# Designs tried in a protein design chat: VH-VL binders against Protein RTF1 homolog (VIP5). Part 2

Target 1, 136 residues: Protein RTF1 homolog (VIP5), of Arabidopsis thaliana (Mouse-ear cress) (q9c950r261to396)
Amino acid sequence: VPTFEDVKEVTIRRSKLAKWLMEPFFEELIVGCFVRVGIGRSKSGPIYRLCWVKNVDATDPDKTYKLENKTTHKYLNVVWGNETSAARWQMAMISDGHPLEEEYRQWIREVERTNGRMPTKQDISEKKEAIQRTNS

## First folded at step 4 (VH-VL; framework fv_ixekizumab)

Design g3 (from e5 with heavy chain Y101W)
Fold by ESMFold2-Fast, scan of step 4:
Structure g3 (fold): chain C 136 residues (1-136), chain A 123 residues (1-123), chain B 112 residues (1-112)
Amino acid sequence: as target 1 above (136 residues)
Amino acid sequence: QVQLVQSGAEVKKPGSSVKVSCKASGGTFSSYTIHWVRQAPGQGLEWMGVIIPILGTADYNQRFKGRVTITADESTSTAYMELSSLRSEDTAVYYCAREDWGDYRYYYGMDVWGQGTLVTVSS
Amino acid sequence: DIVMTQTPLSLSVTPGQPASISCRSSQSLLHSSGYNYLHWYLQKPGQSPQLLIYEVSNRFSGVPDRFSGSGSGTDFTLKISRVEAEDVGVYYCMQALQTPLTFGQGTKLEIK
């Protein structure tokens, strides 16, 4: 099971999504990483879910939106528990904050509850290296 | 274009329960949250609760103290609000309203409202 | 719970004149994201409420530019620069920072 620190290092913030949006490596880099998705509010304020990026959906060029200073029709298909939870999100809805340990624990529980795909430590290590190469 | 259509008016006796439906058309149902808001005759708006389909969870206004249950059936794109142990003071128009998480702004507000369902509680 | 207080509770305006409605929250609505989670709704007679302004100052689609919202933290204002007959109804502010979501008491706008 990947640790919180492992997951945190491959969680992509909105500002990085905007930075890499037009790069030829965008989809290859982002798929298999995590993003923090806003999903509502509670008594303590806004609620976020830590989701795993399944693929980039660019199939509908008519559905554009603003992401920072750019316009895009690229969406992220993300998974929270298993494949039945797959949902299409605007990258503009992705948090620019770091994930919290409670969000990581909630993600673990949901993947286990739904018999979903748990990424391996090897999967995470490969993504971490790819991100580090891009940031250097 | 998203539309919310609610079930018809109900007349209930004190102590009974009522279940109001809210059917959504258009958009991706799992990307919505559905709020329930009521309005007693001549009074203001009172928030009752919300269902967050992607979480499978609901949150409620504590004023209803275990009497309200909000559920959603994603296969039919329908949300439900059930209010039990009805009192005459529960006579009101009940509205469902959606909030869309697919917008650029994180909290867009309740942009689409149902037509309202009048629930009358009388003996 | 966050308490929302509107003033005035009723307002009569001659067509073409301005109107101003105040909304005060018992706690700051400013989130660490930089947003104030304050929305304005209009309920016209016999109709469902409709979103007028979201996040303090953003006009919803189709809302005329004679409507404007301002404020931050705990003090918010809705202004109509030139009131028209179609603006009759009850205006509500609502905080959306945390549950339970809470509305002001409503301000009834009438034409003289």
Scores: ipSAE 0.124, ipTM 0.658, lowest interface PAE 4.6, mean pLDDT 86

Design g4 (from e5 with heavy chain Y101F Y106F)
Fold by ESMFold2-Fast, scan of step 4:
Structure g4 (fold): chain C 136 residues (1-136), chain A 123 residues (1-123), chain B 112 residues (1-112)
Amino acid sequence: as target 1 above (136 residues)
Amino acid sequence: QVQLVQSGAEVKKPGSSVKVSCKASGGTFSSYTIHWVRQAPGQGLEWMGVIIPILGTADYNQRFKGRVTITADESTSTAYMELSSLRSEDTAVYYCAREDFGDYRFYYGMDVWGQGTLVTVSS
Amino acid sequence: DIVMTQTPLSLSVTPGQPASISCRSSQSLLHSSGYNYLHWYLQKPGQSPQLLIYEVSNRFSGVPDRFSGSGSGTDFTLKISRVEAEDVGVYYCMQALQTPLTFGQGTKLEIK
């Protein structure tokens, strides 16, 4: 099971999504990483879920939205527990903050509850290295 | 395509409780949240609470001190707001309103409103 | 709770003239997502409120382009470039950053 630190290091913030949006490596880099999706609010503020990125969906060029002053029709298909939870989200809904340990624990519980796929240590290490190399 | 229809007006005595219904049609009921907002005669809007089906939770304005309960029945696509220990100051029009989230759009506003239910509390 | 303050509380406008309504929040509504969670609603006489503008400046479906919103942080403005008879009602700003959601006290717009 990946540790919180492992997941944190392969969680992509909204500003990085915007920065890499038009790069040829974008989809290859982002798929298999985590994003923090805003799903509501509480007395403490916005509520987020840690989701695994399944693929980038660019199939509808007419459905554009703003992402950090850029315009895009690219969406993320993300998974919270298993494949049946797959949902299409605007990258504008992705947090620019770091994930919280409670969000990580909620993600673990949901993957286990739904009998979803848990990323391997190798999957995480490969993504961590790719992200670090891109940020250099 | 989404419409909210509320139950009819009620007249209640102080100390009793009232339960207002809000029936949704169109869309997927669990894909959005239902807020409750009230408006006393000649006054502004006051948020009472929300039910968030995908999280299985409801949240309330503490001003009502545990008197309000919001529930939902997915099988009938109906949300309910129950207010207990009624006072004359609870006389108001009560609205339910939908907030769409978990979709392809980022509407964090209440875009569809019910017609309102007048609740009168008098002795 | 976040307190929302609107000015003016009432406004009478000659048809065709512009109108401006201000909304101030007691703390910043800017979230780390880059959005200010501020929305504007209109309640016409005898009707339910209706969404006019979401996230400060985005017109809701069917809202005429004579309506515009602006601002950031704690100061927000709703402008109507050319007021028409159908614009009569009470305008409310609302913060949606934190629960409880809170509304301004409302601004009543009347035609002279």
Scores: ipSAE 0.050, ipTM 0.644, lowest interface PAE 5.6, mean pLDDT 86

Design g5 (from e5 with heavy chain Y106W)
Fold by ESMFold2-Fast, scan of step 4:
Order: sequence, then structure tokens, then C-alpha cells
Structure g5 (fold): chain C 136 residues (1-136), chain A 123 residues (1-123), chain B 112 residues (1-112)
Amino acid sequence: as target 1 above (136 residues)
Amino acid sequence: QVQLVQSGAEVKKPGSSVKVSCKASGGTFSSYTIHWVRQAPGQGLEWMGVIIPILGTADYNQRFKGRVTITADESTSTAYMELSSLRSEDTAVYYCAREDYGDYRWYYGMDVWGQGTLVTVSS
Amino acid sequence: DIVMTQTPLSLSVTPGQPASISCRSSQSLLHSSGYNYLHWYLQKPGQSPQLLIYEVSNRFSGVPDRFSGSGSGTDFTLKISRVEAEDVGVYYCMQALQTPLTFGQGTKLEIK
């Protein structure tokens, strides 16, 4: 099972999504990473869930939205738990903060509860290296 | 597309409880949340709480915590709001409202509302 | 809790004239995503509230283009360029940044 630190290293923040949005490596890099998706509110503000990125959805060029100072029609199809939770999200709803350990624990529980696919430590290590190469 | 139909008006005595239902047609509760908002006669709107099926949780306005319970039965696509220890000040129209969830549209606000249920508390 | 304050509380306009409603929040509604979680609702007489504008300036499906919203942070405005008979009712702003969700006290719009 990947550790919290493993998942944290392959969680992509909104500012990085905005930065890499137009790069040729964008989809290849982002698929298999995690993002914090805004799912609601609490007394402490927005609530986030850690979701695994399945693919980038750019099929509807008419459905644009603002991401930081850019306009885009790219969306992320993400999974929380298993495939039945798959949903299309605007990158503008992705947190620009680091994941919290409680969010990681909740993600683990949901994958286990729903018999979803758990990424291997090998999968995470390969993705972490790809991200580090991009940041270099 | 999605419609919310609420149970009928009720007259209750102080100290009793009321349970209002909100039946949804179209979509599933995993694709949206149900909020409860009340409006006392001639007054504004007051948010009471929400049930979030995708999280399996309900959140409440602290003003009603301990008295309000919001539940959902996904097999019947029905949400419920139960308010206990009723006071005359609880006389209001109670609305359920949908906020789309699990899609890029979840932040649209409450886009579909029930017709409202008048709860009168008097003795 | 975030307090929402609307001005004016009521206004009467002649048909075809513009109307403007202000909404102020006790703290910024700007989220780190770059959006302000401020929505406008209209409650017509005898009806349930209906969503009019979401996230400050986006018209909800079916809402005429004579309605527009603007603002950021703590100050927001709803404008109707030419008021029609169908626009009568009470307008509410609502913050959706944090719980509890809170509404302004409402602005009643009437036709003269």
C-alpha cells in the first residue's frame, strides 16, 4: 500500500496543473497522479478528497472555464475508491494545498471498502521520478 | 430533469418532532447533495444543513445541532429532515434543495428546489 | 459565521428601468481556486427560491441576459438592465464558501 509520503509526492497542485496545461507531456504526466478535489464545505472551509487521475477530458471545446489566469476546456476524470466514483472535474476545483494525512487515510478506506484498484509502490515511484524529471 | 417533491403541511405542538420528506426523481443521491433551508413567515432564508451521500455524512448549522437530523434512503431516493423539541419559533416553510455533486457542476449552488412544506407549531 | 448584508431591502421600479442590488460579506468569499462562492437567488411570490446567478457572474440556465452579476471579495452587485413584470420577488445573495451557508436578508423588488 503506498504510504502517505508516497501519495503526497505524486499529488499535483492546481498551480502545477495551470503551469503544465499546454505542455505536450501534460496528459501522460498527470494520468496516474493524485489531485485534491473540492467536494464541499465545512466550518473550516472547503473539503477535499484525494482522487486518482484516470484521464484528461478535452472532448468539448465549447465548455471552457477559468483556471488561474488561463481559459481551458480540459477536465480531469478522477476516481475516488473505485470506477463507480469516476467523475469529470474542472481543474479549478483542485486544491493548491498539500494533501492531509486524514485525506490519505480516507482514500485508503474507500479503495478498500469498494474493492478498487490500489496503486503499487512501484507505480508511485515511477510517477514520482517522472514528476521530478519535469521539475528539473 | 431532477425534481424534488416534499411531504404535506403539518401542525405540531411545542415539544414534539416533525419529519419532512423530500423525494427525488432523476439522477441518484451519489450525483448530488440535498440541503434543507427554512423560511419563517415574512422572513428570509436560513440554511439548516445538508446530507452528502458521496461522503456518507450530514453537516448541520450549529444553531440546530442536537435538534435536527438529516437522513437519506437511496433505495427510495428520499431525503428526510427531522426537527425535534419544536418551538413556536420553528413555524416556517421548510425547503429541500439539490446541489449537484461529483461532476464539475457541483458548485452551481442549489439549482433545484422542492415546493416547500409548511410546519406550524402552536398550542 | 459569515454575515451577508443586502442593500436596499426594497425597491420599486418602473417597467423598463434598471435596478441594482448590493451584497456585502463580513469576510472575503474569494477561495484559493480564484472563484468567489457567491450566488444569487430569486423567490417569486408564492414560489420556491430559484437559482439566478452562480459564482458571482454566471447566469444559470434559462436566466435572461438582462441579469448580470459582478464583484469580488466582499462587495457584490446584481443588476437588471431593464426590469420586467416577471422579475418581481425577493432577491437573496448567499455565500457558499463555508458552513453554515448564509443568506442576505433579501431585497424585495416591486413594479410601480
Scores: ipSAE 0.031, ipTM 0.648, lowest interface PAE 5.8, mean pLDDT 86

Design g6 (from e5 with heavy chain D100G G109Y)
Fold by ESMFold2-Fast, scan of step 4:
Formats: structure tokens, C-alpha cells, sequence
Structure g6 (fold): chain C 136 residues (1-136), chain A 123 residues (1-123), chain B 112 residues (1-112)
């Protein structure tokens, strides 16, 4: 089971999505990482769900939106739990903050409840390495 | 098509409690966020609270100071709103409404509403 | 709590004439994500509220193009270019930036 720190290190923030958006390596890099998706609000502010990125969806070029100072038709298909939870999201709804431990615990519970796929420590290590290569 | 069907009208005495149900059909119940909104006769809309069934979390309008409890039963696709220590000013139509999950992202709007449940508090 | 103020509280219009409803929030509804969480609902007589416009200016599915929304920050407007009989009801703006979610007091639209 990946630790909270493992997941935190491969969680991609909105500013990095915007930065890498036009790069040829974008989909390969982002798939298999985590993103923090806004799903609601509370008295403490927005509520986020920690989701695993399944693929990048660029199939609808007419559905554009603003991501920071750029315009894009790329969306993320993300999973929370198992494959039946897969949903398409605008990257503009991705948090630019770090994940919280409670979000990590909720993600673990949902993967276990739905008998979903749990990434291995090796999966995480490979993504961490790829992210570090890109940041340098 | 997603529908929310609420329980029938109730007449309650001051000091009692009422529990209104909201049964969802169509779509995936666990993916919904269910809000409760009330409307006193001839008045506007007032938000009472919300439950996110998949997270097991609920948030309430503090105006109700622990009198309101919102729960969900995923096995029956039903959300409940219980309001205790009823007063005459709690006479209202109570609505459940979903915050829908759709293409692209959450817009945080309530797109499907129940038909409403009239709760009359009188003695 | 964010306070939502609507003006006017009621208006009567002749069919085919325009109508305009204003909504003001006590603080900005712009989230750091770049979105304004302001929506408009219509409640027809004897019916549940229905979503009319979301995020300031987007018409919900099936809503006629005579309805339009505009605004930013704290000031928002709903316009009906030519009012029809089926438009009668009470219009509510709602902020969804933070809990508690809050509605304007409502604007009742009647046909003369």
C-alpha cells in the first residue's frame, strides 16, 4: 500500500499541469499520477478528492476552457476507488495545494471498499523519478 | 433520468421531530451530493445542509444549531433529513436536491430536485 | 455568511417586453480556480425550483436563448429579452462559493 508521503510526491498540482500542458510528454507523465479534484464546499473551504489519473481526454476540440493563462480542450479522466468511478474533469478544477492526510485515508478506504486497483510502491517510484527528471 | 422522490406531507406537534426521506433513482447514488433546502409559506429558499454519501460527511447551516441531522443509506439509495425540537416557524416545504456529477467538472449547482414535502407544525 | 440581495422583489411585464433582475453579493464570488459560483433558479407556481443559469452566464439544458446572465465579482444580472407567459414565477440567485449556501430573497415575475 503506498504511504501518504508516497502519494503526496506523485500528486500533480494545477500549476504544473498548466506548465506541462503543451509538452509532448504530457500524457505519459501525468497518467498514473494523482490529482486533487474539487468536489464541493464546506465551512473550511473547498472539499477535494484525491484521484488517480487514468488518461488524458482530448477527443472534443470544441470544448475549450481556460487553465490559468492558457486555453485548452484537454481533460483528465480520473478514478476514485475503481474503474466505475472514472470521470472526466477540467484541469482548472484541480487543486494547487498539497493533499491532506484525510484525503489519502478516504482514497484508501474507497479503493478497498470497491476492490479497486492499488498502485504498487514500484509504480510510485517510477512516477516520482519521471517527475524529478521533468523538473530538472 | 435521475429522479428524487420524497416522503409525504406530515403534521407534527411543537417539540416533536420529523424525518423526511428522499429516494434517488437512476444514476449512481454514491456519486451524488444531496442538499436539503426549505421554504416557509410565501417565503424564499433556505439551505439546511448537505451530505456526501461516499465520504460519509455532512455539513449543516448553523442556524439550526444541532437540530438538523442528514443521513444516507446507500443500500436503499435514500437520503434523510431529521429536524428535532420543532417550532411553528419550521412549517415549510422541505426539498432535497442533488449536486450532480457530470461531464468535465462539478459546477456546484442543484440540477435535480425532489417534489417537496410539506411539514406543518401546529398544536 | 455571504448575503445575496435581489432587486426588484417583484415586477409585472407585458408579454414580449424585456425584464431585468439584479443580484448583489456581500463579497466576491470568484474562486481561485477562476470560476464565479453564482447560479439562477426559477420556481414556477406550485413547482420545485429548477436550474436556469449556472456560473453567471451558462444556460442550463433546455433553457431558451431569451434568457441571459452576466456579471462578475459582486454584481450579477439576469435578463429576459422578451417575456412569455411560461416565464412567470419566482427567480432566485444563489451563491455556491461557500457554505452555508445562500439565496437571494427572490424576484416574483408576473404577466400584466
Amino acid sequence: as target 1 above (136 residues)
Amino acid sequence: QVQLVQSGAEVKKPGSSVKVSCKASGGTFSSYTIHWVRQAPGQGLEWMGVIIPILGTADYNQRFKGRVTITADESTSTAYMELSSLRSEDTAVYYCAREGYGDYRYYYYMDVWGQGTLVTVSS
Amino acid sequence: DIVMTQTPLSLSVTPGQPASISCRSSQSLLHSSGYNYLHWYLQKPGQSPQLLIYEVSNRFSGVPDRFSGSGSGTDFTLKISRVEAEDVGVYYCMQALQTPLTFGQGTKLEIK
Scores: ipSAE 0.013, ipTM 0.581, lowest interface PAE 8.1, mean pLDDT 85

Design g7 (from e5 with heavy chain D100T R105V)
Fold by ESMFold2-Fast, scan of step 4:
Structure g7 (fold): chain C 136 residues (1-136), chain A 123 residues (1-123), chain B 112 residues (1-112)
Amino acid sequence: as target 1 above (136 residues)
Amino acid sequence: QVQLVQSGAEVKKPGSSVKVSCKASGGTFSSYTIHWVRQAPGQGLEWMGVIIPILGTADYNQRFKGRVTITADESTSTAYMELSSLRSEDTAVYYCARETYGDYVYYYGMDVWGQGTLVTVSS
Amino acid sequence: DIVMTQTPLSLSVTPGQPASISCRSSQSLLHSSGYNYLHWYLQKPGQSPQLLIYEVSNRFSGVPDRFSGSGSGTDFTLKISRVEAEDVGVYYCMQALQTPLTFGQGTKLEIK
């Protein structure tokens, strides 16, 4: 099971998604990383879900939206739990903040409850290396 | 460039119900929430509730005590607000407004508003 | 519920003069993320409200730089450095920290 620190290091903020959007390595880099998706608000404040990126959906070039200072038709298919939770999101809905430990614990619990796929330590290590290489 | 278009004005009798629609165009409907805010003539803004389409759930201002129901139909990108057991005090302009989440610029505010729907409750 | 209190409730300003509106919350709006969930809206006569300032001090797209917001915790201020005729309307502060979302009573800005 990856640690919170492992997941935190491979959680991509919206500003980084915007920065890398047009790069040829974009999809290969972000698939298998985490993103923090805003889903609502409650009595206790904003609600976020920590989601695992399954793939980039660029199948409809006519459905564009603004991401930071760019326009794109790329969406993220993300998973929170198992494949039945897969949902397509605009990258504009991704948080530019760091994940919270409670969000990590909620994600672990939901993956286990739904018998979803848990990333391996090797999966995480490979993503950490790729991100570090890109930031160099 | 998301736009919200609301249904037209309604005149209702006390004790009846009203259902106002809010159709979104542009953007991905499930990627944001829709709030309902009302304004009585010459008065301030009052939050009624929100629908969170991704969760299929709604949260309400409890002062409406089970009289308000907010729903969404993602296939038509339309949110609805139904207010029952209408009283003369419910005469107001009803607005829908979009909120997106995140740390970018306006994500924590209601950045796109419908044109408003006047509901008049009179005997 | 969080109570939002605005002062003054009305202002009459000569064009070119400054205006200042205060907003006080009954509890801190500072979230653990470091943000104060306090927004300002302007409702011009006959129009829907429009977002003016988000998270205390950030101008929404298209908002002139004569508008500025400041404050933290429970005390917030909206300032207009030189009021213009197009600025007439009712200004509302709103807390978005928790439900129910609550607005101040509104401040009506009129031109003398």
Scores: ipSAE 0.018, ipTM 0.625, lowest interface PAE 5.8, mean pLDDT 85

Design g8 (from e5 with heavy chain G102T)
Fold by ESMFold2-Fast, scan of step 4:
Structure g8 (fold): chain C 136 residues (1-136), chain A 123 residues (1-123), chain B 112 residues (1-112)
Amino acid sequence: as target 1 above (136 residues)
Amino acid sequence: QVQLVQSGAEVKKPGSSVKVSCKASGGTFSSYTIHWVRQAPGQGLEWMGVIIPILGTADYNQRFKGRVTITADESTSTAYMELSSLRSEDTAVYYCAREDYTDYRYYYGMDVWGQGTLVTVSS
Amino acid sequence: DIVMTQTPLSLSVTPGQPASISCRSSQSLLHSSGYNYLHWYLQKPGQSPQLLIYEVSNRFSGVPDRFSGSGSGTDFTLKISRVEAEDVGVYYCMQALQTPLTFGQGTKLEIK
């Protein structure tokens, strides 16, 4: 089971998605990482869920939206627990904040509840290195 | 398209409870949230709460603390709002309204509304 | 709670003239996502409210292009370029940034 610190290091913020959006490595870098998806609100403000990125969906060039100062037709297909929870999201709905430990624990519980696939130590390690190389 | 149909008008005595239903047709019921908003005669709109299926929880306006309960039955695609300890000031039209959380949609307003249910509280 | 204040509370317009409604929030509605969660609704006489504009400036499906929204942070405006008879009703702004969701007092638009 990856630790909270492991997941935190491979969680991509919205500003990084915007920065890397047009790069040729975008899809291979982002797939297998985590993102915080906005799903509602509370008295304390917006509520987020940690989701695992399954793929990038760029199949419909007519469905554009703004991501910061850029326009894009790229969406993220993410999973919460297992493949049946897969949902397509605009990157504009991704948090620019760091994940919270409670969000990590909720994600673990959901993967276990649905018998979903857990990232391996190798999966996480490879993503950490790729992200660090890109940020250098 | 999604349509919301509410139960009919109710006349209640002070101190009693009322339970208003909101039946959804079209779309996947668990893919959106249902808000409850009321409007006293000649007055503005007041948000009461929401049932959030994705979270399995309901959230309420503290003004109705301990008096409002919002529930949902996915098998019948029906949301309910129960308001207890009714007062004359609770006389209002009660609306249910949908907020879409499905795949392409980012968080935006209530796009589909029920027809409203008039609840009159009188002796 | 976030307080929403609309001005004016009522206006009367000759058909074909423009109308402008202001909405102010007691705190910024700008979320870290870059969006302002401010929506506009219209309630026509005897009807349920209907969504006109979401996230400040986006017209909801079927809403005529004579309706436009603008603003950011705490100050927002709804404009109707040429008022028609069918536009009569009460306009509400609403913040959707945090619970409880709060509405402005409403602005009643009447035809002269």
Scores: ipSAE 0.087, ipTM 0.673, lowest interface PAE 5.5, mean pLDDT 86

Design g9 (from e5 with heavy chain G102S Y104W)
Fold by ESMFold2-Fast, scan of step 4:
Structure g9 (fold): chain C 136 residues (1-136), chain A 123 residues (1-123), chain B 112 residues (1-112)
Amino acid sequence: as target 1 above (136 residues)
Amino acid sequence: QVQLVQSGAEVKKPGSSVKVSCKASGGTFSSYTIHWVRQAPGQGLEWMGVIIPILGTADYNQRFKGRVTITADESTSTAYMELSSLRSEDTAVYYCAREDYSDWRYYYGMDVWGQGTLVTVSS
Amino acid sequence: DIVMTQTPLSLSVTPGQPASISCRSSQSLLHSSGYNYLHWYLQKPGQSPQLLIYEVSNRFSGVPDRFSGSGSGTDFTLKISRVEAEDVGVYYCMQALQTPLTFGQGTKLEIK
């Protein structure tokens, strides 16, 4: 089971998605990472859930949207729990903040409740190294 | 193109309950949150609560203190708002409205509203 | 709960003249993400509310450019540069920063 620190290090913020959007390595890099998806608000403000990026969906080149100062037709297919939770999201909906430990705990609980796929420590390590190479 | 279609008008006696439905057509229901907002005759808008269907969680305006329950059935793309222990001051038009978290241009804005359901509470 | 206060509560405008509606929140609506969670809705007579402006200044699809929103923190303004007959209705500001979501009292715009 990956630790909160493991997940935090492979959680990609919106500003990084925008930065890497046009790069040839984008899809390979982002698949297998986590993103924080906005899902609503509470008495404490906006609420987010940690989702695992399953793939990049670029099948509709005519359906574009603005991501910061760029225009894109790329969407993220993300999973929260198991495959039945898979949803296609605009990257503009991704948080630019750091993940919270309670979001990590909610994600663990939901994956286990729904018998979903849990990434391995090796999956996380490989993704962490790829991100570090890109930031170099 | 997304539409929200609500159930028809209801006339209820004080102390009873009413359950209003809101059916979504078009779009991806699980990517929505559905809000319920009411409007008493000649008055302003009052937020009642919201359901996040994909999480199965709801949040409520505490003004209704356990009288309101919001649910969703993803298989039929329908949200429900049930209000119990009805009083004459609950006479209002009840609206459902969606926030689509998959469309950043409308994030945190209720972009599609149902036609409204008039609930009249009278003895 | 965040309290939203609108002024004026009603105004009558001659067609072609400008209109301005103010909205004040009891606490800042600026989130750490940089967004101000303030939206404007219009309810035309006999109709459901409709989204007019989201996040302070962004016009919703199909909204004419004579509508503009501005402001930050606790003070927000909706302006109509040249009022037309179709603009009649009640305008509401709403904070979306935290639950419960709260609306202003509404401003009724009438044509003289």
Scores: ipSAE 0.164, ipTM 0.664, lowest interface PAE 4.2, mean pLDDT 86

Design n2 (from e2 with heavy chain L100T G104D)
Fold by ESMFold2-Fast, scan of step 4:
Structure n2 (fold): chain C 136 residues (1-136), chain A 124 residues (1-124), chain B 112 residues (1-112)
Amino acid sequence: as target 1 above (136 residues)
Amino acid sequence: QVQLVQSGAEVKKPGSSVKVSCKASGGTFSSYAIHWVRQAPGQGLEWMGVIIPIFGTADYNQRFKGRVTITADESTSTAYMELSSLRSEDTAVYYCARDTEYYDSGSYSYFDYWGQGTLVTVSS
Amino acid sequence: DIVMTQTPLSLSVTPGQPASISCRSSQSLVYSSGNTYLHWYLQKPGQSPQLLIYKVSNRFSGVPDRFSGSGSGTDFTLKISRVEAEDVGVYYCMQGTHWPYTFGQGTKLEIK
């Protein structure tokens, strides 16, 4: 089971998505990482879920939105719990904050509840290395 | 193409509970959120709560917290709203409504399609 | 909770004339992302509400171009350029900026 720190290090913030949006490595880098998806806004603040990025959906060039000061038609298909279900999300709805430990615990419980795939130590290590190379 | 079909009208006694269903057709059920909104006779619209089926997450208006439960069954593409400890002032038309969050997250926050409504009458 | 206030509460309009409905929120509806989550619905007599305008000014599919929305922050307006008989009903604004979603008290539009 990956630790909270492991997941935190491979969770991509919105500002990094915006920065890397136009790079040739974008899709390969982001797929297999985690993003913190905003699913609602309560009066006590935004509600997030830690989701695994299944793929980048750029198939509809007419469906554009703003991501910071850029315009894009790229969306993320994200999975929470079970890989057989995916939801399409604008990157503009991705948190620019670090994940919380409670969100990590909720993610673990959901993967277990749905008999979903738990990422391997190798999966996480490969993504950490790729992200570190990009940030250097 | 998209349609939400609700269960039929009910008459309930004070203190009982009611469970209203909302069956969705057209589109992938797990790709959107389902909200519940009620309207007392001659009154305005009041938001009760939401369920986001893909995340198994429900949230409720504090006014109904402890009395309302919203659930979803993905295998039948049906959402349910159960309201307990019914009072005469709970007499209302109850609507389910769709939020298209999962098709395009930028459109999250509005109801594009509504069910036909279910009249619940609470009387002794 | 965000309080939504509509004015007027009722309107009587001669067919072909314009109508304007105001909606004011107790707090700004602009989310940190820059999106403004204000929407307009019409409830025709005996029917479910139907979406007219979403995110201030975007007309929903199938809605005639007679309908337009505008505004920013806390002040919003729905305009009908030429009222028709089929436009009779109660108009509601709604904020979707955060839960709980809240509605205005409604504006009843009638034909003279």
Scores: ipSAE 0.179, ipTM 0.706, lowest interface PAE 3.8, mean pLDDT 86

